# VHH binders against Cytidine deaminase 5 (CDA5), part 7

Target 1, 346 residues: Cytidine deaminase 5 (CDA5), of Arabidopsis thaliana (Mouse-ear cress) (q9s7l8)
Amino acid sequence: MAQQYKFVFTAEQAASEGVTDHKKLPKLIRKARNLVKAPSKVGAVGRASSGRFYLGVNVEFKGLLPHFSIHAEQFLIANLALNSEPKLTHLAVSDNGTVFQDPCYDCTRFLKEINNAHQIEILIKNAHGRDGSFKSLESHMPDEFGSESILSAEPSLLLMERDNCLALIDEDSAAGGISSNADLCSFLKLEALKAANKSYAPYRKCPSGVALFCEGEVYAGWYIETVDRTISLGPVQAALVDFIARGEGKGFDKITGAVLVEKKDAKVGQEDTARKLLEKIAAPNCDFKVFHCQEERKDWITGAVLVEKKDAKEGQEGKLLEKIAAPNCDFKVSHCDEELKDWIKL
Key: E = the ipSAE of ESMFold2; O = the ipSAE of OpenDDE; V2 = 0.75 times the mean of E and O plus 0.25 times the DockQ between their complexes.

## First folded at step 1 (VHH)

Design k10 (framework vhh_brivekimig_d4; at its last look DockQ between E and O 0.11; V2 from the best seeds 0.00; counts 0 for: pae E 18.1 > 2, placed apart)
Fold by ESMFold2, look of step 2:
Structure k10 (fold): chain B 346 residues (1-346), chain A 122 residues (1-122)
Amino acid sequence: as target 1 above (346 residues)
Amino acid sequence: EVQLVESGGGVVQPGGSLRLSCAASGFTFRDYAMSWVRQAPGKGPEWVSSISGSGGSTLYADSVKGRFTISRDNSKNTLYLQMNSLRPEDTALYYCAKFDYGSPEWLTHDYSSQGTLVTVSS
């Protein structure tokens, strides 16, 4: 049978699959599970506030430790981030297509980094009976959401648009190479820097990005940090999500070029992990390069965004910013910084 | 719908200077890296220089490093190439190009663009 490698569905495309509302979200779970290459087939399906539907699949790397793997929920969230989706509204996860279960403890903590995490509705359908129900993520881990009357103590800006205002520090030394593929290397370096500027790294302030090259196409991803470092999603893994979602079934062994951009002297460095992963799965001749970046400004900008409410009903200006602003963000609005000014105004 | 219009070319003696401009529309200019590419008569296209979306990072071909300076003005959606110490081998038709994330060619050209001709002769 023919394979269709589609990880994002417009509302119309989802409707053609029988998904006309959030209650029918499970109809896409078979498609997600059919896209899994690992022996354990876990699928995730999510509905974004835009009305689009996203698939997530687990990714395992034979011969590597589990912390290299990508959980279906992580895949789904990275897929949302790569498509600039600000909110996930409904989530369904299944490892057999008929029972829909809670995300595991680690995946729940990963989901917590999303702006509207307390409002995310999780489908629960047990083996007994045909009925399932949606329950809020908050109801599954109430201790981590605290009192209703208290502002959030933790940043939750994973899906929000950002610009870390980073620039390369070693451009001249990299430009001095005698590589026969200088145009491609230059492009991958800039795409990896662009990805690093989107990175969500509010706790350790070590943003990073990766660009991958395969058969004329470029795929990119960025570091997505959680409070517990071991649950974070590395930039290579996020780029592999992009590769799987847009690569139309191409194998990892077709990846022939890769660039990592990370901060100089990063406390959470990505080079060793990225090199080990790519050496195991990419083409034997894959050219992997690492470049470094630093802030363009003196102030550090990692997790504060001004967001305009577009809710037509009883909207309240400024309230959302206070709720989702990253505590201890050390930045300054500059009238000379055009890129930062755009992000702060939102 | 990307539109790129080059200008500023002309005839100049060896050792002279020219400044090229590229007016961009149809996309959010500040979000994309830009490049200059040139094509000499009877030769294939040659990459010249690239600049990041913010303007914070620049790259140059070895043949032009130290002589050419790429810059951009994001408030005017305009890309520039300052060319100093021009040599006869710099004679070419110059184009600007937009880097396009995920494009098979990884550069996007305006199909209606004629480029701007630079001639360096005594």
Scores: ipSAE 0.000, ipTM 0.139, lowest interface PAE 18.1, mean pLDDT 74
Fold by OpenDDE, look of step 2:
Structure k10 (fold): chain B 346 residues (1-346), chain A 122 residues (1-122)
Amino acid sequence: as target 1 above (346 residues)
Amino acid sequence: EVQLVESGGGVVQPGGSLRLSCAASGFTFRDYAMSWVRQAPGKGPEWVSSISGSGGSTLYADSVKGRFTISRDNSKNTLYLQMNSLRPEDTALYYCAKFDYGSPEWLTHDYSSQGTLVTVSS
């Protein structure tokens, strides 16, 4: 039964399914679509740079507005993130198993947050076409988002490893006995914090993480922000991706615990949305708790030098230093040339 | 079938160190939190430490905090417990367990594992 709910395939596993290269992505689409628990069955199949293949499925929540829904593409991306995949190389999306279409506008925007978005190829296949073709995601990208998006645009770093260097404000030491509800909460809190630290929230700087508890297992996810906030994936939604991927078909109504970790006084708070979603889908007696975190600054870091290539785009390292260093940290960026490279090797 | 095999136990003097290992099979190791539990003679099982599936989160009992370190290698399906500054009260049979967040029943070791004995004595 566990095999039926497989959302991640190794290269070998994919090969056993006849997927030996990116051109054969459609062979997994049926598996994806069969996993959908919604009237509309959208499947997504992606190849990661690691050689692994990932499935995405659309998720709909009864009684909630469509914006709570998870698109198959979003699911796939979240699945990649949860599995620490650094790059998506190929993507195939289909709502009927025969036609493979472009991602929707919102999903395209979501995909653009990926660090290698310009390299992503999308499978296009018409109903009458024998052979699909791949096109660049970039070719499908809608015209530049309004001037406001450009000005605030940090480099697209989704799927890059991230550490937001967050610490819990509440000194509740997770040191209690694991057999108690308190211990469970503590563990969930730590998992949620961990998730929050992985959260991609470069624009509004409001990272958050969620840990869900269901029948003895923990599922976690984090906030994935897009330049357009409306298409961002909430931490609960991301956690539900983990739940679906590893939960072996369990229902959401079996979720009996949840912990959200977010920044105190975050401009983009997730608590209300999280609460609403969990109230609707989780067990009626789901215990939902919210904890707050803050960026941990290390005041001992008063100086730092970042050495990067001349052609290097602004990386996460500088940003990280800004977050953890003393406010008066003397931060310098040096560009390395061949001579410097030699020096570094010493 | 879930199989857990503990190793690394032995006799050590107070203040000494041991490293325990637990080889896991029969389940997707990385997807599950793992725990160490110990049982001293004449006592019930005591939780020692837990680690999340990814290894990014760890918990410790107060009695071992600062002395023990739990870790895992998911590529090897192995759980570890580095025990430093061992005390006579650390003497126990040590078990690894698949962590069950929902109930203390996970402390009931019904796995085929026999545990590994740690004896701290002068």
Scores: ipSAE 0.005, ipTM 0.291, lowest interface PAE 11.3, mean pLDDT 83
Fold by ESMFold2-Fast, scan of step 1:
Structure k10 (fold): chain B 346 residues (1-346), chain A 122 residues (1-122)
Amino acid sequence: as target 1 above (346 residues)
Amino acid sequence: EVQLVESGGGVVQPGGSLRLSCAASGFTFRDYAMSWVRQAPGKGPEWVSSISGSGGSTLYADSVKGRFTISRDNSKNTLYLQMNSLRPEDTALYYCAKFDYGSPEWLTHDYSSQGTLVTVSS
């Protein structure tokens, strides 16, 4: 009853393997190589603020271009997200489970999206010997945290709890829309919508989620965006992280159903990528369906009116509401001679 | 022969509780995701809740979320629905259903015509 497909370790479980703190992460990488029988070798291990340890493996798909692949660091971050971990504290990366490596430039950009990126410490190999030392990600890659960054003024919120307030489209006169209360496809469709509502999509505003069905079990994942779109993690790849981590070594060829939930006419669509990947790896009889979602609108004030001076500059009325309204919340304003502060307290 | 036998229905006052059971036979219960589906008088079937084969994943319709709890005991081949804070709108015949595992028509429900009647009335 060995823990052969274990990708998450409690502090107690890690300690039983001789990993009592972050300084022992190299031991966990070596042991994990023998404990995890994934299709590829363990390439990353991280410690979360909870004290738990998480593993990541490189996943490559034969016959597909490299951009379909999952890097070990991407796997690790998806694994953290799937387990609702808000912060990563320490990271070690290896090419074969024994030798330390710096994260590649692309993976560093992915790590930068995490809400505590400035505080993440990574294991860097010393010039002499086998031992490494922990160094902050910022001090190791200062140019990525410099003022040249287009995101230097904006906080990254990857791994923070979110709700994108998405709902399935109730009516579709062309294809027949299916309500969230539908008797058929409800399980996969609702899990994919739940995943889309957790999706991190701050740059292109195109959240999406995927649910996979395999032998009575559902696996799910969501789109995780980076400022560099080429290293963003697609929702089907994220769902495959869940499949590998919880699927007890099942082959991808056992996946018989899949649902993608994404916005209609999304600027960054996932359907073509998901379909192509599933066609290569899933069961020959795997059915793949796409459903569309939209942001739910809110009436922001009932029985009250937001008031702004008539002579206010164009667009000025939206500035205060942007500070107090939730992202993607619909709101209305009315102009009059009264001060805005008379109606809203900051 | 696949059989699903629902029980535990009855008449209750608003705010009351009931626990429904579904005894499954004729298939490997652990290998199938299971659902509860209800049909109110004069209406079509409405999905209520689903649970994965291991019990690790659960889903609820918005109308029952926070009031109903789905669970399963794979050692007894039994599915449960704990219903709390019952409302007149919950009055319906309740059916348990299984998903077809590995079929070309994925996620097809098979369920009993018998059901168990839940009546919530003042």
Scores: ipSAE 0.191, ipTM 0.589, lowest interface PAE 4.0, mean pLDDT 73
ESMFold2 (binder alone), look of step 2: mean pLDDT 79; pTM 0.803

Design k11 (framework vhh_brivekimig_d4)
Fold by ESMFold2-Fast, scan of step 1:
Structure k11 (fold): chain B 346 residues (1-346), chain A 122 residues (1-122)
Amino acid sequence: as target 1 above (346 residues)
Amino acid sequence: EVQLVESGGGVVQPGGSLRLSCAASGFTFSSYYMSWVRQAPGKGPEWVSSISGSGGDTLYADSVKGRFTISRDNSKNTLYLQMNSLRPEDTALYYCATHYFGDEWSLPYDYSSQGTLVTVSS
């Protein structure tokens, strides 16, 4: 019996364990200790709009400061993102895998970044102290949802589809050869770039991604930013979430290759943190490489869209735009009047 | 290995006070929702009080509200129960426990088998 994700349960798999709906999330916390092989006990369980159930565990690294660790709530949200879940509907937390606890402040702040945050229901204790009840995140912390914020103005929130339109900086490709996907390093570089393009970095605009290699398999993750930098999840930590969830219980000491993709002059750099963590946990011979990226020329994309609409009858403009667009950019050529009117109205 | 060691029980007259302590080890104490549960001779367990991991939220059974105060010191991995205005009906073996508030987990899972005896006798 092959299972791709140990930390993800289909509705059918959860039902076979007696977990038929969100009201049974506490039961899943307990049962998960016998169903999941992890370096720590399950600390968070959630239900997504897809009907799937997700788990998160606390991950601590011996000999490293606490800020290198992955909190169970960060793990769960990274796991949702890795599985392209658009919404989290219900959440329950526990730091020992058996005891329910009210969500901590850090968990609450991280949840606020999600596109449906105001409607997420969290399990909190009742006044009598006997039972827990689900309450919306908005009703639990109404002061956090009062006014329009930067999050309401963003074109894409956490868990929504995004493409940061990043391309690798190619300083010596004039002769060719960089496009070869035959080498492991080239493959990891492309996977790390894909991860960087999914990175949620709305406050400091410094997206990044990491790809890890272990025994023929690649694991990837990306930087997930919060307004409070101290609770943001680094790209190497996010990639380790993928490694733990899909790696079938392999030890970190089996990781033999890693690539980080980030902006060359990023205000918030990930290289030092990633290097220190990998030196501590990965194989002694692990090869770690850093490559730099830059955003596609967004002014060219905007200008080209305007040119394409103005010269709709020609058709040459679309072919030129396709040629100049970065391979990793979510680029869409359109001659629709509605799209042009949106740009002109602004 | 999770260990919970209760202390502070004794014999006291009605109206007296006692402070119970629970020394915890083998787990991340500050992350646990902790409870005090008591069992009177010949009766089942009765929940007394609970406190959140941070100590910012507390709950009490109606029978002890206003008389008992639950608290914790996460730096010492210790849970406390300050009992004031004690009554004969408070006579019981007191256990500290990790506790979940839910139908399936209405009873404590990790509790000390020893407990600490409180006798209120005139």
Scores: ipSAE 0.000, ipTM 0.086, lowest interface PAE 24.5, mean pLDDT 72

Design k12 (framework vhh_brivekimig_d4; at its last look DockQ between E and O 0.36; V2 from the best seeds 0.00; counts 0 for: pae O 2.8 > 2)
Fold by ESMFold2, look of step 4:
Structure k12 (fold): chain B 346 residues (1-346), chain A 122 residues (1-122)
Amino acid sequence: as target 1 above (346 residues)
Amino acid sequence: EVQLVESGGGVVQPGGSLRLSCAASGFTFSSYAMSWVRQAPGKGPEWVSSISGSGSSTLYADSVKGRFTISRDNSKNTLYLQMNSLRPEDTALYYCARWTDYSGEFLKYDVSSQGTLVTVSS
């Protein structure tokens, strides 16, 4: 039988659903909307540069404040990040399956954190048309991108692979009480730390990660920060995206273990929000623990540069390098124009 | 019905290598984290290594770190343990285990009753 709870499609799997190119993204919107459990059914479908297709759904927590909720677009971006997708190329969002409209201002600001944000093509289709058209995110919000979108663009780094170079504090690793070597808590700490190391938190520099255990499997997510903190996606919410996307319809009430890793004395702390959410939705006996981390001491200077094609202007280069280079971490150069090496002098 | 069948054990000299396999059936293999556990003659069970359902995360006991590598092939429903630089103290019956439940303190496993024997001796 076909997988009922599918949030990621290979190009071949999408083609079997009638999606043979990006213009047919809407053919997956019904599947996305059918996966929504909230009363308001918002679906998102995105194509990644890998050729894979991703679904996003809104997630609402009745009885909790709106900032706990996950927008369909946030879900989609977290789903891409969790699958190590470097770029979103096309996006379609609908709350009724027939009208495809702009992301709201908040979701647009969330999308701007992606490294190719100016190139993201968004499907616009009104109720009167049989077809829609794609428009760039830049054309949708030209004032937010300014003149740099014409001459050079500052890429958003949300989907880029990163390592925040965090290590657990020794007190969190101290042996206290007696436990087995197969301790689930140790595995969840590892997963949550790995998630925290992937966290995108460039503005407040308080990365964090969460790992969840449910019925034999571990799910993880990390804090994804935006300039406006109210539209940032918390690490628990990102882990719930992983849970929904891979959990095969498991209920939140079957989550029995959780670990949060965050920096000691973080200014943007996640513990209270995570605890309130998990107490509301997880199993009554969910074991939730919080551990702390810090940046590892580093002795070398940043030596890796993520570069675009040779089109950057002078001031743009400096800002790009600052955004790429974490204070104590390096990005690796993957594929770049060899001529750029002479320009940047790495 | 959950089935876990280990293979690949044998007799090797110290410093040798073996690769253990665990064929899984009766469940969606990729949806479960897995472990290797071992039991030496006359001793209790000892956890060796664990791997997430996707294979993206692994954890090792200190006694085997750097020598053993856990992996999985979800397309073949098979869990592996590559054992290098084997020592006499690695002699044990090796079992693969499927993670099932967590009660707030202890992780519960489904474990095969058979295992595969590894003997490291001259």
Scores: ipSAE 0.435, ipTM 0.784, lowest interface PAE 2.7, mean pLDDT 78
Fold by ESMFold2-Fast, scan of step 1:
Structure k12 (fold): chain B 346 residues (1-346), chain A 122 residues (1-122)
Amino acid sequence: as target 1 above (346 residues)
Amino acid sequence: EVQLVESGGGVVQPGGSLRLSCAASGFTFSSYAMSWVRQAPGKGPEWVSSISGSGSSTLYADSVKGRFTISRDNSKNTLYLQMNSLRPEDTALYYCARWTDYSGEFLKYDVSSQGTLVTVSS
């Protein structure tokens, strides 16, 4: 029979392999090593609140520095995001499928960006790593959750549904329709913009997305930021997670088109990293283009101006408006709470 | 050998609807993005709509957006175009097209020689 490439299992599919609950995650990672073919051995397996199981693999790129790589836990979280999973419930990590590992420090910090991080149960290995028991991430690392410097910054919302309300500034018609002479680039622009609108960039406010074309199919991913930017996942890496998970074992050298959408003059730019990675792994004739986006005007933003504090400091006025016009909360468009008037100087 | 066979065209009054079909053979249908292209009498070809191999991504020309819907059934190797609120300007020979060039500069595709005729007239 032909080898099956599989990075997502329904509860029924996992049960058919003898994996009926989270206690069987070690069994799934061992079985998955024989079911999932290249680029790497399965390094992480997780259970989502939907009951579906997700796999992650370590991806290293030959001839590139380690910071271009994708860790198995990052792969798994990107895979959850690509499948619109709102919560991760259980996680097990292994280098070889037989010896289990605790998630590394960097990956623990990545996990903390998820809205239910304190409730995530991880497999804590015994002395030999051959088995273990599930413990909440908070219970295993209480000092990390007792740190006010991290938890008081803002609620972690990585897997929550979002719309960054971005529109292309270079090609407005591509977002609202395209010309009669549409090309592949126009096709990829729209998909990369959709990805940028899903990007998690709460600390440096530089969302971005990438769309890749390979043999008739589009693969997409977005920038996933952490408070420590050095462990963030770039949009081209996230798009490659999609490519590996859905691409049926195709090589990266079959990727012939790519588009990056990011903010113009972004403080955290993705172009140089994406270009270098694609030049190394994609088809020699791969066309890579960069387009710029900006936040769309919203009616509720105009409404929010009516409740701003006149004494707000320069640079803090934008943060005040951001708090008043909460993301996807639907700020009350009908004007002025009487209690709030006592707090606003016109 | 690659074959694309269009059907479903006909005569319809303004405001009417038609559903076009394209039966594909000779290649792995699910591995190719597909398009509908039309050519009105005395005019050059005009791109109408495109759909990715899996069907997860679709694009429409501004002239048809909100009126036409592109879809595909990979189990039947068939591409569809549902056309609603038809206008006299939609009168054209409609062609099914397979994307043959994956470069990002211009749309390149194989187009059937026959097409299916759509006439919108009162």
Scores: ipSAE 0.160, ipTM 0.583, lowest interface PAE 4.8, mean pLDDT 74
Fold by OpenDDE, look of step 4:
Structure k12 (fold): chain B 346 residues (1-346), chain A 122 residues (1-122)
Amino acid sequence: as target 1 above (346 residues)
Amino acid sequence: EVQLVESGGGVVQPGGSLRLSCAASGFTFSSYAMSWVRQAPGKGPEWVSSISGSGSSTLYADSVKGRFTISRDNSKNTLYLQMNSLRPEDTALYYCARWTDYSGEFLKYDVSSQGTLVTVSS
């Protein structure tokens, strides 16, 4: 039944399940846990700022090391991203349906990448308590992790809309004919590129996207980077979240095609990991292709103003524009401390 | 027997609109991604647009992006292509084609229509 594989609830749908406010998040935890196909059944339930409720489940891959696994919290965040939700407001996580605990250390760091992480409230409920209480995610995070994030002068913007302005390097990427081999990958290739353009990779600047094909349907995901690379969610994993969320219980062994799009010579390449994962879980004859992208040069950008903070690291000024703007681009740099009055005169 | 039959082609002036239809039969239509492909006189086939089985994913060639819309009605086993702001360079024989996964090669077309002619001329 289509309802059994539901990972997203409207407010009305949630209400029909007895979830009329954020305090009743636990009512959906059984549904989440019942969807888990692993010995350990961890469920996550989140409320988005839109009023919708999202489920997360842990995903384990048979024959692969635990680092390939997806935590329920990661699943939930990926699910939010895939549905273009800008904010998470409340989160409940449970491995037994009775006790609701803090996210693990890794998941906490992952959650911290969300733009409104400081506003996220976590449900805490012990086995003996009738009613749980909410606490701030920020209160749970050790102070030590704050310092490394400061190294990135950029705010954490996970779940914000993003366009990385990437284009395929292959000139024939958009040209598909019925008779050309190049045409064969066009659909998935473009979907993967679209996903790559949504990729959150602010630290190492290695965005990537994956498109999966299964029985006439396309599933896509993108790389979600954390300050600590080891906690990051790979593009295949993210695509599998989409697969699980929309695939109505289909097995991974039904995936017969996959495309990865990543930057050429990326410092953080996803190909090896993607290949390994797909070889293990997808159909034996799954066709996996890798394409490369680069930042698109927009010749139409003839003028730009960069607003930087005074404490911006030397050398970041104009580097992006040098890559994407016209060679004759009139580039001006303004500092945030300068009176906004000068912006109006342009 | 698996069949695809297109309709809706014709002559239109630049800036005009046409809607193509492709009726599918002989298979579970919703289980297959579908595409529109066109071939202009003297040119090779060109991919135009694709849509997933459920219709949740749509893609367009850059040449038609913003002007063409692909859609499907699975209850009617029909694929559509709404073509707006037509240009002379859009003149071509238009085919609907089914993606196949039976052979394990998912990115091939195993069935296509006979084609409908679209002519954009002043």
Scores: ipSAE 0.086, ipTM 0.629, lowest interface PAE 2.8, mean pLDDT 84
ESMFold2, look of step 2: ipSAE 0.173; ipTM 0.629
ESMFold2 (binder alone), look of step 2: mean pLDDT 80; pTM 0.789
OpenDDE, look of step 2: ipSAE 0.023; ipTM 0.512
ESMFold2 (binder alone), look of step 4: mean pLDDT 79; pTM 0.787

Design k13 (framework vhh_brivekimig_d4)
Fold by ESMFold2-Fast, scan of step 1:
Structure k13 (fold): chain B 346 residues (1-346), chain A 121 residues (1-121)
Amino acid sequence: as target 1 above (346 residues)
Amino acid sequence: EVQLVESGGGVVQPGGSLRLSCAASGFTFSDYWMSWVRQAPGKGPEWVSSISGSGGSTLYADSVKGRFTISRDNSKNTLYLQMNSLRPEDTALYYCAKRYDLSPFGYEDYSSQGTLVTVSS
């Protein structure tokens, strides 16, 4: 018992490993390569604006096609998101901590989704091949920064605080269960919904989240979309990032429960992929369930607010608002003048 | 069943051109991003290009930017790759793929076949 692994380092912890600034990031990558049983072990390390350092590892699943895998850079970004880091400042990639690699094109485009993408510096190999130097993401991929995107209309970008204001539409379907696992399922359902409310899905508007249960502990993750949605990170993969980072070396075969929350009839559905992945890696008896969510209708929320102001002392308007409002959704109570209220049909 | 059938490969001289085609069936073609992926002898798969369902957005690997053009005809369920200024390094088996958004490679290979492109030097 000598091996200690970390996926998140404070500035002091990184300094104790010899990493006092971003120029020494590759020292941490050597640790990342040994954290997962992957045939090709690629590591990534990043520095956040908080001063904390984050590790990413390549995760490949035996017997599954490459499209199920998690690239080290995707792992790193999910790790940042799971820890509520608002910005990435520096990124380095290496297969063994000795030889630097330029980040792949697909993974570099994933970085473009981050709110501070123009400020991100990535380690690129020098012409001499001996050392790397940091280069801005925009300088590395000027074509990706040349045009305004659909993101200009988004209220928040990747790594910014987000609440999708989603509520379960099938929440009573699990209430018919008499098993002792009904309480666990309800808890996982709530955790998966919380994850879905953090999901970054600006292009297809199909947020989703997953909660995994392993030996008394819950791990969660959410769908993270890119403009090239094919390099997006699925909610099960994101939850597995949480599992690897916080699970203290536990094997995937100890995962005994999983819940996916996604929109019904989503243009981008996660169920089939999540099911195939879990069937391959999780415990043979792993219970996997899917529940559906929807964005709460704004007209109903607004109507409830107006009704609450008018009849607050006589009605059950507060209870009605509680039933309509999405869990974890922050809505503002707006009041109108007396004449406008007369136009609202209760 | 999803079926993808590639064609148009062949042997060309450096600087030459080829147009690859992919006939798709078994799904609503216009709803999906489509990709071209290649595999050179002794190497892993390399993503080449992708196109959105409407054709309004296109993406290219740095190695082929300015030389290759991806396009589609949704009325015929057909994907194309126009390859110009071919180099020996472009020698590979080329596959078309229905794109899958949980993949780091952005594709799912529904066909065991591909079309071979050989650029002689």
Scores: ipSAE 0.000, ipTM 0.105, lowest interface PAE 20.6, mean pLDDT 72

